# VH-VL binders against q8l5y0r16to282, part 3

Target 1, 267 residues: q8l5y0r16to282
Amino acid sequence: PARIDAVESYGSKLFAGCYDGSLRIYSPPESSASDPSELHQETYVLEKTVAGFSKKPIVAMEVLASRELLLSLSESIAFHGLPNLETVAVITKAKGANAYSWDDRRGFLCFSRQKRVCVFKHDGGGGFVEVRDYGVPDTVKSISWCGENICLGIKKEYVILNTANGTLSEVFPSGRVAPPLVISLPSGELILGKENIGVFVDQNGKLLQTERICWSEAPTSIVIQNPYAIALLPRRVEVRLLRSPYPLIQTIVLQNIRRLVKSNNAV

## First folded at step 2 (VH-VL)

Design pr7 (framework fv_praluzatamab)
Fold by ESMFold2-Fast, scan of step 2:
Structure pr7 (fold): chain C 267 residues (1-267), chain A 125 residues (1-125), chain B 112 residues (1-112)
Amino acid sequence: as target 1 above (267 residues)
Amino acid sequence: QITLKESGPTLVKPTQTLTLTCTFSGFSLSTSGVGVGWIRQPPGKALEWLANIYWDDDKHYSPSLKSRLTITKDTSKNQVVLTITNVDPVDTATYYCAHGYEDILTGYSDAFDIWGQGTLVTVSS
Amino acid sequence: DIVMTQSPLSLPVTPGEPASISCRSSQSLLHSNGYNYLYWYLQKPGQSPQLLIYLGSNRASGVPDRFSGSGSGTDFTLKISRVEAEDVGVYYCMQALQTPLTFGQGTKLEIK
């Protein structure tokens, strides 16, 4: 089978972004009422392969249900209309982008490319317009909207980028070994990674509580599926409840996997 | 070098309000992770924790004494003040203030690593 | 409240001999971050308490290596490998896992 780098759900279907740049669409299992012995398994069935969807591997995808759009990160950031996958917009300035964040309420996109952070707004007519372009001191490794501002994980620290004036304020130093991770919560709060711990901060970067999520090892990716936090660790996935004391619910052992099936801001 | 020193009255009458000031040097109470606590020791008895105040003005009080305790800080003066209302002879004790640090990211904590010299307060009519 | 119980309360020791003090908590002091929030203090006669051991087993700055802390969860031990005259005083354990912070009753170590 083709190597899948990104997965996203759309209604009852699954979209899989592949290393070869194709998009694969899977349909839910059909009724199995004809033979009771076959009820022991339900499997998504490949419905369609969209060859040439992207020139490069599809690294991340996100369904923007309120706008009937599919966002994909590959060579650039592209938006396709749902359900038919017609191309709506390609953000040319996002060529080589390595991280992005979508603010569904405001319709704002931000992404990082080299040492720049760019902001675009959905104009309601299917197009995207550039709002701002900010210089940052180092390559951004992780990025997320935090209210009206943007939290950035750069090589040595976490910073809040003020979108009105372009100033940066330090939150705290990132880990020595593990790459920075910025994860947004539905509440508008953030989880920031440092080695094997997740730290809760508010939208201004202020520390919220002394309780931490303690992963068994430093995660390379974290996905929030309320009420769970799902972290990709070396050779395994840990599922923890997003409720103090953040207990380990499940461990899934992985073979040769690089990222979680779903992610919307880490590359 | 971190130093703390307690000051206040040495003799207080029952029902009065006791105000104690901790004046410190060698650290700032605006530094993330830093806190100052108050601990007392009645003559010949064990140590009893009263209250903590932290860099972000978060305050914690002993539940049994909470209605009588107020802790405040003045970062510009390097001072922490503890107020105890309606004192009783049972409040006779040596009162200490102490520095603490907790790395908020790792949970590493020195708790009360440096203590003041203490000030003896006698509550008597 | 978490109750801290020390044993023994009085500990006469001969100089050069080892000493051991036990501290038991009514609830586990082990946090999900892997630390035991248990601290040992020494109060020498007429002096303020001084920190000996933090987070269960770590020696504070300037504390001689003859002092060691061990244990996890609810049972903790402070050991002095060879007692010296300067070690005389009252030893207290304290928990800082939850408020109120609570101390043990104290163990008075005396030279015999």
Scores: ipSAE 0.000, ipTM 0.390, lowest interface PAE 18.5, mean pLDDT 84

Design pr8 (framework fv_praluzatamab)
Fold by ESMFold2-Fast, scan of step 2:
Structure pr8 (fold): chain C 267 residues (1-267), chain A 127 residues (1-127), chain B 112 residues (1-112)
Amino acid sequence: as target 1 above (267 residues)
Amino acid sequence: QITLKESGPTLVKPTQTLTLTCTFSGFSLSTSGVGVGWIRQPPGKALEWLANIYWDDDKHYSPSLKSRLTITKDTSKNQVVLTITNVDPVDTATYYCARSVTYRYTGGSYTVYFDYWGQGTLVTVSS
Amino acid sequence: DIVMTQSPLSLPVTPGEPASISCRSSQSLLHSNGYNYLYWYLQKPGQSPQLLIYLGSNRASGVPDRFSGSGSGTDFTLKISRVEAEDVGVYYCMQALQTPLTFGQGTKLEIK
């Protein structure tokens, strides 16, 4: 009956971040015939509960496999070493951060708190160094790296923050009903949410194509798992193929789901 | 920090099989959109692409060399291996492995570029 | 195969002056999605190639703003607004519109 707010994969295992601040680790089902007389059950098994992992709910997690680190967003942004989960760094300036984005290639972290966007770099020695701190006109609702720049969802519009000079360039309005969503693709291109559609733009915010991904309702989160786009809608998850005409592949009806997280380490 | 390093023999005789290993750190081949490619450079000549392998085990080969090339990965060891059969002196080159970033967009076009390169290993094919 | 042709092959430049390198493809590199699948690399003496420009005009991380890429279709240009000593090396263009991936012959930039 534990409330799980974040899920991430690490190798063959699943990490679940909980509302009570605990981290739960699940091991994959075994397909080998350990007992030939028993009916085979394929289900993940709880391996370990880390009760003191965080003092606040764990609202997001990301495995940074290339650096053997687990990033978590809770009271602040924290980094734990893998596989043992020892605390490596806590970004004190990220206390109260509401959104973040990780650039795996450059080792750059950006996050938003209040009306600020802060950039930190992994220094290779295990620590993180502040690079920049930018003022923005309002609370950031969604954030993602787009090449060297940062795309932000602020109020009801999308803007590109130029990291060299701190200027903001408007892309387009995000819509009336749904909160803005910025999703980065491996190419550096973006998918921007507008009501129930996903719009493809380049890293400068220029429209790439007229065709769009259409969800049955406005999503609250979108995760890209090539070749699929997975969207969390009210009481359901929709899986669509990332190829025109973006057909619906699967619908999963769910209760009490709060967040979906991309897994960089699944198969 | 992302690093790649090539290893293998520095001298190979004509008709033999050349096996090169790329060992990398700072990223995983389980990450969607990531791959590793092999590129060679004969002394004083242009760069020549050989093969790519991707997170989903998809493989692409230079058509002119395809019959001689095999690329494989071991995701758990962070290694990619390239094998070239029946080598001859024209295969003498510095061999690089590099991390590739790829995306298949609408229309099915394959895009790829290399953002981090290994130091290269010189392989001489001579009797 | 798409053939990539660079000019000049040798480029001596006075420090602080601009430099320009041309790259021509035998076929258009412009995809229907609006992108040119052209990339620029720099190989400094004794070093591995490093990415400078991707998709025709986008600077890679850490690349100084004095580098710029332009062009579309079959004709592309890499410009350095003010050449510095650290820019010495061989510059290569690459196309990734279709397999096999192909590179130009390289342009060697030297300080006078």
Scores: ipSAE 0.000, ipTM 0.382, lowest interface PAE 20.5, mean pLDDT 82

